# Ledger of designs, part 2: VHH binders against Leucine-rich repeat-containing protein 39 (lrrc39)

Target 1, 343 residues: Leucine-rich repeat-containing protein 39 (lrrc39), of Danio rerio (Zebrafish) (Brachydanio rerio) (f1r6i3)
Amino acid sequence: MTGVTVCCGTVNSIKALWETRIKKTKDDLKKEKEQKDRRAVGRLTGAWEDRIILAKLKEKIVTEEGRVILRIEKEEWKTLPPALVQLSQIQEWQLHRIGLQRIPRFISSFQSLIVLDLSRNSVTEIPKEIGKLTRLRELLLSYNRVSYVPEELGCCENLEKLELAMNRDLDELPTQLSNLKKLSHLDLSMNQFTTIPDCVVNLPSLEWLDMGSNILETLPDNIHRMEKLHTLWLPRNELEYLPDNISRMKSLDTLVLSKNKLRDIPPLMEGMSNLRFVNFRDNPLTYDVTLPDLNEDVEEEENDREMFGREFMNFYIQEARKRGSQNFTSVLNVMLEGVSETA
Key: E = the ipSAE of ESMFold2; O = the ipSAE of OpenDDE; V2 = 0.75 times the mean of E and O plus 0.25 times the DockQ between their complexes.

## First folded at step 1 (VHH)

Design a09 (framework vhh_6fv0_2)
Fold by ESMFold2-Fast, scan of step 1:
Structure a09 (fold): chain B 343 residues (1-343), chain A 123 residues (1-123)
Amino acid sequence: as target 1 above (343 residues)
Amino acid sequence: QVQLQESGGGLVQPGGSLRLSCAASGFTFSRYWMYWVRQAPEKGLEWVSTISSGGGSTYYKDSVKGRFTVSRDNAKNTLYLQMNSLKPEDAAQYYCAKEGYRYTGSYFPEHYRGQGTQVTVSS
């Protein structure tokens, strides 16, 4: 009887093993089917997502005055999808205040781009691929986080306007920017510049420069190389003096120097006949000088005219010469009087 | 605060029809792309259909194309899914979803909201 019990036990063990193998095979097949279903859904999802993103981007394209514009408003786009390259005919990107953190490297595919407005975003870097945009006329990156400008930006030979105001940590520009022979407008205000870069001074077509709210202590001696510059905005810097060569800037008609540390006005500036608007307000100028026709009883008008205008500048220069001469004469008289008394 | 409420599910025979609705509130419905997604028991969430903000563009999962029609009424802030010729494999909990305000490198719409509506297909 014990032999029969052992044989029955063995048969049950074999049956249990077969049932276990069948169950494992069914479980494996179920898992395989689930994985295949998940992969099939994933492939389908990828395909429809690309179609949807492209269609959504197409809805954001407008044509105004014959220009194809991509305009995104009131949405957060931390990055731009690669599907955008299928719309490479776009001539203008209007993408301000969308939370953008990166300019994509595929920007090089957009060779028709004329205007790139990415102001008021969180962009930290300009990719070297920007240099492929040879038709670009305007690059607007003010109110971002750019700390470095690639030398390849110098390859954008048609660039006319560059705005980089209020970019934290930006304190220098690559020398290759002097290759921007058509650049007429440059805004570098509200950054960390300690000097006007040589590449900026060497821009042959620059007409408008704003470097207000930086840390400029001096202006370069070769500032007169900016022969076409008509507007120079330098308020809220640390300037203690102006170079004599500023007087050689023949095109300069607007010069804003308010809220600096200027103690004097170069006498040669008296010859700047094209200078129509000059502002010296909030500077510690050595001599207290008031224009003769200023009515002291009209404080509002007096405040608007104080240390402002070419008439003020010329009168200050003339008065400083007279007072300097009087001081020298007074010293000389004291010396002569001393000699006379001791003799 | 975004709120999405699905309705219109039920039990149908194979070959039957159902119309699902999604009532939206808390956002400017007319400016957002909308999605229908479904989840069957023991399966992951799967995309079914998409409609553009103005209703001019529609997209469908291949297995439902020609049988399902997505539409919207922007004046009523309501999204619809007309389901015809229903098959047993269409049985699932159906959810509507709104596109997100954010494109962060993810190709999926904002996480779906609402309890969903159950669709059962049985002979």
Scores: ipSAE 0.104, ipTM 0.597, lowest interface PAE 5.0, mean pLDDT 82

Design a10 (framework vhh_6fv0_2)
Fold by ESMFold2-Fast, scan of step 1:
Structure a10 (fold): chain B 343 residues (1-343), chain A 123 residues (1-123)
Amino acid sequence: as target 1 above (343 residues)
Amino acid sequence: QVQLQESGGGLVQPGGSLRLSCAASGFTFSSYYMYWVRQAPEKGLEWVSTINSYGGSTYYKDSVKGRFTVSRDNAKNTLYLQMNSLKPEDAAQYYCARWGRSGYYTPDSFDYRGQGTQVTVSS
């Protein structure tokens, strides 16, 4: 029994008891009684420390707009004490940048949680107990060390926003995530994904998806199943082509594909009338095309239109079609020139 | 009421640096992609930079790549633009902007943008 450890502290009152004992007695029987008293005092001081920690946590609770929020700022908390369960009516945790290493299993006691913000910590695991949080609407775990997402996260049926950007070694999601029927915002950027998971493609309410800075080599042929997706961010991947079915994504108004390995743009994308923001910059597109000057009333900064915008996309598609037809004709002529007719 | 308030602009010499800030209020800042756009006199708005909801992905106009860095502090509801190696061509009114769910990214299609902060680059 060296002390009670609670959030980087030990109970110093034990030292005073030890010093008093050393000064006073030489009796072996008295020593045995004092050991029992020391254990009792140790337990009492442990309970006292728990009360002090609970009091400190209560000081960090604020009520804003009728919501009970636990907010910890500018302090290091590697773990959260079990005493926190006494405050189970908290509706929001704002615990970013506190050095948190674990989401406690007792998180299941916080049935009133609506927002769980644990971004920019050192969390390595999402416990399966997360699935007990049926009122949860936002789970923010970006900038952590999560390598695995439990299937029980699929039980959080009210989840609307999931952010898992910049997690170490995260490369897959459980199929049960397709059960998140209200999920509209998903950030999986800066991870190790080689594909957009089928469970993501099957999310019926998804509106915003960021999978930039992964290792995506292809997009799934069934990408058009994301019928409500209006924003798709895929920069800094390894994409060499886009599936034709991307043209069937009728809700898509934002598509960022910069810093990939795209050599072509699907011609059917010319029909994407809702696509307003599209970015193809830093791709090795086969044809070098420049937009013509529109008139003297238009912006003089030509660079603002380079590989950016639907006007660039449509112009590129038209030029690629013309040059591709000429290339095909040239190849056909070379092949025909190699054939001689015997008379 | 959604409000965006820029600050940090000023006069600098070519090669100098400025850090712009944008204080956001009236919405859940951490839920939105944020944008920096600029407008020089007698010219249209041009896009400069984009940052996703947590700062994990950033995007830049080609002419500012390597010189500008966008970042955000969701705890303070603040967006930043660090501008290094400033050129005369960078002189403009700088705005932070929020794009709505169905908004289109054309210079005048942002749901909300602030009043702007003036950046002047001259010898």
Scores: ipSAE 0.000, ipTM 0.217, lowest interface PAE 16.3, mean pLDDT 78

Design a11 (framework vhh_6fv0_2)
Fold by ESMFold2-Fast, scan of step 1:
Structure a11 (fold): chain B 343 residues (1-343), chain A 127 residues (1-127)
Amino acid sequence: as target 1 above (343 residues)
Amino acid sequence: QVQLQESGGGLVQPGGSLRLSCAASGFTFSDYAMYWVRQAPEKGLEWVSTISWRGGSTYYKDSVKGRFTVSRDNAKNTLYLQMNSLKPEDAAQYYCAKLYRGSYYDSLGYQDAFDVRGQGTQVTVSS
């Protein structure tokens, strides 16, 4: 579109104005070109820096047994550069002890990730984008500063191993974690849990659980729902009693309960045929029992003297039963002595 | 201070043998039961074997029974694990331990027990 408006003025004044405009337009175009050239040089410099960063990161990529691994050792990386997204085919991150402070939100681009090892860093947050990693099998975040777990972690349906030990402010898990149908290994030790979360009890494939060094006061009555659990480590908690339903955990072969506040052992535990290794040491058990003298036929009781193990457990249950019966009989006899003269 | 130092790991072919050792110091070794545990990248920490304080009783994970033998020398404060007929599934970092950990606040938790008391010894099985 073209339009021309002419205002009143002398011919010489109009010519001077046009000449001034032409000169100004040429100067403006020159400045604009110089600014564009400077911006182009800046963009090229940024692209070169990205290429250098990518080259350094590519040097840290190794292929072992067909798996593409990003391994960083003995270097400090407080954050990961966005340029890393160009290497989205990486299947494993081995980034322990690098001073990492944040898991980048662009982690969602790494849909080939199978193992994410970020242990012994300074991570304070697991981003919700973690839930996009549907191929993830192992998430190792022990020795960080994580205070909550996003519900989107429940979308990692192939997760088999989750380690969150020593995240001092962690005291709960989202209910969506019960969606982790393949999870077999869970480490929640050295946190602030007061109970085993219902979502953990409802994990159908869980085989190994460590919740030692928390502040557990009780075990849930529905603990027997963990039908595949073989190993349960609960040392250094505040447990005063065990639920009777612990005896219904048919797969349980290892149970560590040392340094709790247990006053008794449920008699039904005598029937736990798969329980090979148990430790009741350093608990304020009601009855002080001494195991029988050791000889060639009872050498297995040596282990129980230090651990308060399975042989100790069975012997304690039997002795508690005997002492209870003996005390009742003695009290009853004393009471009846006075009545025998009344006819 | 309790210290545990593992050694004897290495690369071996399937069916091969290795003997692991654990040197203990800082406590009266002969008064405590000792344990071998392992961590494979895909399976996590798992108990392997227990030996009583005098060596009279030994216990094993079902998958290693008949192949592994735990023993101890209380005079030398040393724990051993003889591993025969090794399988690829036995490949792991092996640690010796006392069963229970220290308090939460002294950093002697389960994970810290392996890192503070011993670095473990790596067993690799390849053909």
Scores: ipSAE 0.000, ipTM 0.220, lowest interface PAE 11.7, mean pLDDT 79

Design a12 (framework vhh_6fv0_2)
Fold by ESMFold2-Fast, scan of step 1:
Structure a12 (fold): chain B 343 residues (1-343), chain A 123 residues (1-123)
Amino acid sequence: as target 1 above (343 residues)
Amino acid sequence: QVQLQESGGGLVQPGGSLRLSCAASGFTFSSYGMYWVRQAPEKGLEWVSTISGGGYSTYYKDSVKGRFTVSRDNAKNTLYLQMNSLKPEDAAQYYCARDYWRSYSPAGYFQHRGQGTQVTVSS
């Protein structure tokens, strides 16, 4: 049947709506093309820059003794570019003296890393992502600006060497460092430590420890727990005495105590038969001990008063025992004479 | 300024010999005990030998006793390490050190100017 709408305004409204929709569709398609073209150009330029950076980084990769090494020398890199993640097979970073200010958090991608040498940079923070480097054997961060060591470093279970010398504000370590069961070498020299941390004393495999140039006033009584320690470097501290239990350190071969405040040597140290080298120079030891001249027939040789060696240590202990006994007898005699004269 | 300069390293076959020298300047050499220390690739710094200022007291790491001899010439301000019967495990960078001097090295006792001398032992 024939129904006819006689309102011309309705037909014109429909035409206007359709024309508006056509225009909007054309504008939307133009915007989509411009956005696609801009994204394509942006991706192309970014990919090009990444290719240039990656090519430069590949030139710095060397293979020595079967190890893939990234070595950067005589160049300034305040930060490392994210493009570096494409080279995650690298086993060693030799990045000393490059002005590095930050260890990138993407370091966790470098699961093959065995050695990380970032010494002599301006690093202020060790990221917690360091704990993901389970193959890491050596972490060298001496001469940086690290004030805090993250507890996640304790997750680096294969770590054998840790060097943190000269970080100025470093005065403590997290207790989780005692989880480093393979750590044999630890350098904490030239920092602000007032004590050897308990976590360090509890390291079961530690063989070499340097804590020289700190502010150590005492050594812990449980120092003998470091049963494998053969080398202990403690020069330029504030040590006034040594604990008797130092004599129980069965593996100790080398002990450097120069430039401390030691007034005495524990007599029990006379029994330290494994001690090959000991240095007591520049300590205010109570007694002046002169070592015998063993080469009287050689006028060119001087009697060496350097206050080092087990021979010096043993002579000092023996002499201190003799003089201490005489001083005690003198004091006791004065007391007894005082009583007799008063009567 | 205190300066230490090592020399005399090189490539040698197992059983061979090398003599290392350390030239010292900037301090009264005869007044200080001197040390030889070494660092092999991927190993920590290890003490090798020491000698007193007067030169008549010497000490050695057990593994080098009878093979290495430390000596000094105080008139020439020079420290020496005579290395005989060299073994592959002796291959390392060798450094001389003075007990009071803290080097610029992360190893603590080395001068940045004392770069050490490399000893390689291979057939």
Scores: ipSAE 0.000, ipTM 0.268, lowest interface PAE 13.3, mean pLDDT 79

Design a13 (framework vhh_6fv0_2)
Fold by ESMFold2-Fast, scan of step 1:
Structure a13 (fold): chain B 343 residues (1-343), chain A 123 residues (1-123)
Amino acid sequence: as target 1 above (343 residues)
Amino acid sequence: QVQLQESGGGLVQPGGSLRLSCAASGFTFSDYAMYWVRQAPEKGLEWVSTISTSGGYTYYKDSVKGRFTVSRDNAKNTLYLQMNSLKPEDAAQYYCAKRFGYGSRYWGSFDLRGQGTQVTVSS
């Protein structure tokens, strides 16, 4: 008939499975107890270790010119211990090249911090707690792995210097950075920026900006809002032209544009009398021009290749105007020949 | 790592000459434009001169133009400032600065590494 046959091997395998589960559950419970005991021992040992770590950290504190500095050199510290909070009076951290992977959230306890030098580490994140450091004047994070800047950095209203050069995937900044009314120095070089952020253009006290070695294709039309900017470094970008409003940057004395894709120089730049140092080297400028011969011996071949200064800029603009007028006249003559009444 | 050491200052009479030197180390000197800046007592930092990477382009403060000459020797990693027809108003602590950092015109815009060299002009 239709009877169900149960294989003897199936019954034996079910029993073996249950015995295996019972053994595994007992082993798991033993492992949990051992792990819990190890954590308890670790916590008790940690209290002793915290005292040793605190003593070691105290030895790394120096007072120079009335400033309390934590300086760590020739040692690797991937993270900073929570025991450090007991030393919250520290005004400066000099922690470059220590292999630091994380800025601790307890940084907010360091209300006296004026300088954070964490350059040449492996930091991947700036914690939002950075915004609690209202006395901070300098944040040095160049040569790290930061891909994102928190909006709370805009709360550091006393910040004067921000260095974020060579930070991998960094390509934007939060709009709240425009709240940094005292920021005078900004280094964003060797990152992935395609434009100068609006928040940077809106910084009212910015004097020095380096955005060299990015992928800038254009400069913003409102660049003239940077009224105090005297130094602008933009070498090794993808700039094909400059906006006319660059000529309205009345404080600008140093402009470095070497190794871009510039085909022309805006004629209005001829009026930039305060521009003392400008560099157009290694750009595919449309017109091949040379500076006038002053009846002097050329001492070095490099003199012709050196920094294309304001004298070159003005001469190029004047020559381009002459050649452009001639070319435009030629185009007009061709057009006029098609409709000319001269018999 | 970056070090700049100024020398060649001293006491001179009005109309005299001095040659300042700046010995650079810890960076590739030939890759950087260099600056001379000065600080007179009770006054702000003043830009004096700029020189391009090879020396092909030079710039001067209006009051020193025609009297001062900046030059460099990239083989010796040394920057120079030849000062002729010195005036009492030229008396100051003179510093050299690397172009990395601030621009040439404004106080606090220079990244100064050395102690400077003192120039005194006195009859």
Scores: ipSAE 0.000, ipTM 0.121, lowest interface PAE 18.9, mean pLDDT 78

Design b01 (framework vhh_podentamig1; at its last look DockQ between E and O 0.52; V2 from the best seeds 0.00; counts 0 for: pae E 6.9 > 2, unsure alone 64.2 < 65)
Fold by ESMFold2-Fast, scan of step 1:
Structure b01 (fold): chain B 343 residues (1-343), chain A 119 residues (1-119)
Amino acid sequence: as target 1 above (343 residues)
Amino acid sequence: EVQLVESGGGLVQPGRSLTLSCAASGFTFSSYPYGWYRQAPGKQRELVAAIYSGSTLYADSVKGRFTISRDNAKNSIYLQMNSLRPEDTALYYCAARYWSGEYRPTEYWGQGTQVTVSS
């Protein structure tokens, strides 16, 4: 009982309290009306501005060879306005170098999109709504700040070309990307990959892969599953050896391995008859070998070029085999690895 | 596909001889060191003999009795086993093993062929 406040007042005191309450209620109602009026004015202003922005965007639309293209050049657009959804029939966005910071989530409304070129912007995130773009054939996001690829990108079943070069913090891809059955071109160069992802190895139509300037220490043993791959660019990585199964890549025509840490060339690569261009330059190969038809007066610069081509590769393999035969004990000792003769 | 297929195993009497053959396919035969390994019941797999180029390596238990050889024209490795003893009874494996880098050896193993030395 000691915590209950009991008030008694006079009629004049009660009247003064009611008068104060009426005034406060009237003031609160005025503030509410002002807020509603401000919101109404804000809505009208926004609708008018949206119409102006939409008109400006319509001026950026061109039709070339039956394709509706939104092209913005030499202008800064940090974000795209929601009013753009009224132009959902656009088939191509050419929005490179505009300072774009965000791909809008309303991108899902653009189901006619075939090409999305957002290269050389400041994009940090690919929204999950990208997966609604089932007609998309090309996604170009090189030179952005993307650190994560959503699994929903795997729903873009018509995707043929994906470029994600120079996104510096990107070091993995979701397993669902293996669902991209038409993907033939993949650029993951200049990122932070330590391995070629399993989802990439399992891409059934991949023909061209660039993973140069990453931190690759090894290539996967199942690399031969990329049966259609004709071009593999892996310069400026940390590769110390190549798996023997690289020799089973039947379609491989071009292999660039310059500026790695390769000490040896797998002898099985001698059988790679389809390999026309191979580059081993700037690797610490164990044996110093010179092609037999090289002139004695050849400049040092010309000698540095000898670490390329299938002829160099095959000759190196043959010489390494001959020279290795002079240290038989260490070669034969490898046969004891994983088995032990304990006394 | 890379495959190693052993043949020539069987039941033999002590003191007799047997020749094991290993047929290799799917890779450049001459580039690899090859070996014969054996595993007796309840024991670990052990190296019996190995060959690379013109050089050979033998386990002490088989030195002077077994000879490893290769035929590059036939892509085959052989193990000639003389003066067989009951202790030579094991499943014999053909293997091509090569250390191509820092992380782990490249290994190809056959399915094995049984050799039983008993009266």
Scores: ipSAE 0.049, ipTM 0.621, lowest interface PAE 6.0, mean pLDDT 82
Fold by ESMFold2, look of step 2:
Structure b01 (fold): chain B 343 residues (1-343), chain A 119 residues (1-119)
Amino acid sequence: as target 1 above (343 residues)
Amino acid sequence: EVQLVESGGGLVQPGRSLTLSCAASGFTFSSYPYGWYRQAPGKQRELVAAIYSGSTLYADSVKGRFTISRDNAKNSIYLQMNSLRPEDTALYYCAARYWSGEYRPTEYWGQGTQVTVSS
């Protein structure tokens, strides 16, 4: 029974090790509970700070049309006091020009938030706790210093509007942004994007996109996957051509491409019947064209910029086809004359 | 590093005045709440006065006799103690509440300065 004894000895040693680990775990949990209880007592004995801070914060609470709003403007608040959590019923933060440097991690306690407007501050980071705000409809962080958007923003399933204009170093977005099934308005203007990210192309409800004043060099070939997009702002980029599939954007009503490097206009865009306003001004288009008969026949319509923009596009396409065909014919004529001289 | 250093304690006769000072360092002084606490032998530590953003708060036992103030240029908080009574005898502490976006604020305490009121 020597073999059994060795096996039994090993089992007893393993049991002793497990019992020691279990005891250690229980001791750790007890210490954690005691620490948590001491923090709770400290909060009760330290209530004077909360009282005085809450008095100041309550002065900033406004109720407008049934919404509870925290409104602070042009007053220095580089950080927000944690006592703010005790006002978690707030539905809107409107905090403008307060020098705010961080979105506090306790933002997760504000489960009633619908609008988080922190425009024109010094915010450098969106905390991952933002993903706990499942009722959030608007996140406005234009004119800040955000360089990174966390994956957890994709958990804000009711988000309808996201503004991140003028954050200067922003150049990428997490793939999880495509999880925002209700996002209809996205402003990424005045940043450092070199292309439209795939996660943006995959947003199923996007209706309005501004990526003006970036460094876009190309647009994705699958741009037509944005089936609900009606407004696309792309001025002041580095685009040299448009993908042919742009003509398949059936909902597109407004397309601004001014101040790019476009040489030509895709001919299939002539068939985009919903496109009412298109702007190609300040591009080095190959052909210089002028709309015909504006002086005599259509002077009243000159006041309607949207009509003239589409007319310019269509006229340019027609002239490009006409002049391209003429060049082909001219080359053929020269070749035929050369053959005739040898015959 | 956050430090709070109290001074100005001592032995005084009943009815006289005393000023306590608390010098703060290591963070932006004007953005945080400060308070004075006291603890007599055998008793729990109790709030005496607090100040934050122009607002003040006093314990009932010291209202009208004590005044808390702050000087942002000197990074200091003061407790002017008038009409002192033997019951005011205690170890007086300066405290601050600090936050930098953390989930819970951090408390900072001084070492305390003794005030004894006796003839």
Scores: ipSAE 0.020, ipTM 0.567, lowest interface PAE 6.9, mean pLDDT 82
Fold by OpenDDE, look of step 2:
Order: structure tokens, then C-alpha cells, then sequence
Structure b01 (fold): chain B 343 residues (1-343), chain A 119 residues (1-119)
């Protein structure tokens, strides 16, 4: 009578394992159902929220000169709601002093965008999606916290105006910006640039450049490549000298160099016939020159001040030549006297 | 961690008033839409009232009776409920919608506060 000790123990262990599995599956199903229900509720609730958001956004839309503009000013909008993409027909963003911290990635949905003005916010990053805005003509990001410019900005082929003034830590630009063939206006003032970047020098249509209030130590030797540049702002920098090739800038009409460390003026600048306004004020120039006949009584209209800058420049260059020639004559005389004593 | 905490629920008689409060931690109410939802027994959760940047939205069933407001200093939202009806009996939830510049917003929900209107 070989008692088949049926291992009752194995059945209980299998049962326990199954019960644990069933419990786990039930718990997982419950969790899934709860998640599904939450998702379902979220979808239903999202529709109403989107309505109120859209209603608010629509109140901020104006039509001017046939352009659809989103205009928000002096309201707290740290971020823009995704529902905004439903208004993709907007052609201009004018968002000022709203505390905006981020340009949304869905910006790429705004294919009709011509002007993106986000001046005076707290934007820290330009998203790479900006490069998808091929109709963009103006990008205005002055008075923000942008620390770098993405290379994708170079894909904005119709960009005509770029403003990045007072972006605290901006000190370099990507080489791809040279692809902006229509860029005519560039403001890089109040940043941390040490020179004019090569990509800027290579902009073929650049007419206006502001590099004021940077830490420029030198100008590029190939600055003359900027053939269409008529206005150059360089005040409040660390420039000690100007490259000779600056005289080759034939289109240059306005040059502001006040509050630098310039010791001299290149003599070749005298030949710059198109230069109407030039300012060398507050530079430690080697020669102290005073313009003779400025009658004290002429209420210097702003226009007259511009004329005085050019006169000053020319007078300075002439004085420098006179003094330089005298020094050469004196050195020659000393050399000649020394040779006569040894004979 | 973002938390929403509702308070002010209870048992009230028809025609009475009740004010619900929701306090938020981890983010500020001023920048995002907030709302009150309710779920009655056997019914789906429904929007009661919402506020965003000064604009308000109300369900038709509560229009003229309920008022949503926000106190930025206290980082709280409120639902003033007047002329309460038995049909207003529900679990009331505070909700906030957050976006960080991404394509999808994040929703935060409180645990809810029970409102019971009965004679």
C-alpha cells in the first residue's frame, strides 16, 4: 500500500502564487482604470479650460493695417498656453513686460509670423524651433536673459531686423547667422562681446549695427567687408585703436566711438567723404585739440553737433601730422649732429 | 511638489451659502488657470467655475449663484456658493493647469471637499 503522499504543499504554494498574481493584476487594473478615468476626466475638463484660455487670448488679438497681432503688455504671463496654437494665423507677437520666461516650442506652428517682439521679458532661451519661421522679418528680444543664440536662427532667411540688446551674458553668435542674407538691422548693444563676430562681418545686407556698451577690445581688420554698413554704434567699449581698414568703409555715414580708450585717430579716416557724423568724445586721445572759432553763442542744434565731430576729426589728424613731422625732423637733426661730432 | 488642498465643505440646508477654499503650494495661481469641479454620486465630474487672467467661466447650472475668486497674496482660490440646492450635492475639487512651454499642459487636482445640501 504505497501511500501516494500527494505533495499537498505544492498546491497551496501555487494557489498562493496565483492569489498574489490575481491581486496584483486586480491592483494593476484598478490603477489602470483610475488612470484611465483620470485621463478621461482630464480630457473633459481640458476642453472647458481651453475655452476660457482661448477667450482670453482672443481679447488680446488686434487687427492693424491688415495684420493680426497678439498684443499683451504689463500682465503676468510667465509662459504661453498651448491653446495659443489654435490661433496660428497670428502674424505678429507683441508681448512686453509680461514676465515671459520661455518661448514655447509650439512657436513653429506660427508659420505666418512676421514679427516676434518679446522685448522686456525674462526669456532665457531661443528655441531651435525658431528656425522654422521662414517668414519672420523681425525678431526683437532686447532686455531679456538670452545667453546664447541657436544656430537654427540662421534658417530664418527673411529676417531683416534682429534686436538682442541687454541680454546679460551674450558674448558669441553662431556662424550660421551669416546665412541671414536680408538682415539689415542688428542690435547687440549692452552685452559681453569682445569684438565684432565674423558672422556679423559677413552679413551682406547689414546697414545698421549697434555694439555699444560691450567690452570690445578690438575691431576686426576685415571690417571693410561690411560694405553696406552706414551706421555703426560703438560707444562705451574698451577700444584702444581703430583698424586702418575702417577708412575703406565707403557707406559709413555715422560712427559713434565715445567713451572708449582710443589713443589716436587713423589718418586715413580723413578720406571718408561719406562720414557725416563721427563722435570721438571721452577718449584719451594723444593730442589735445580745440576747434578755434566755435562762437560760444551758437545754440548747438543736434545737427550742428554732428558737423563738429567731423571737423574735430580732421583737425586732429592734421595736428597729428604736424607734430609727427616735427618729431621726425628733431630726430634727424639729432642724428646729424651726432655724425658731425664723430667726424 | 505641487499640492492643492480644499476646505470649507459641509452639510447645509437648501438656500444657504457656503464658501470653499483651495490653497496651492509649489506654484503661484496668478499665472495659470484654476477651477472648481464637482462630481455627484453616479455622475461624471463637471466643471463648475474657472478663472484665468481675470476672466471667469461658469457652468450654466451655477451661473448667478456661484462666484469664483482668487487671492494672489494667499495663493488661494475660492468658490462662493449661494442659494444652494440639493442638486449641488457633490464632491468638489480644486484644479490647476500648468504649462512650461511644452505642447501638453499638466493638471493638478486636490483631494476634494464634500458638499451636501439637504433639508
Amino acid sequence: as target 1 above (343 residues)
Amino acid sequence: EVQLVESGGGLVQPGRSLTLSCAASGFTFSSYPYGWYRQAPGKQRELVAAIYSGSTLYADSVKGRFTISRDNAKNSIYLQMNSLRPEDTALYYCAARYWSGEYRPTEYWGQGTQVTVSS
Scores: ipSAE 0.128, ipTM 0.643, lowest interface PAE 2.4, mean pLDDT 87
ESMFold2 (binder alone), look of step 2: mean pLDDT 80; pTM 0.803

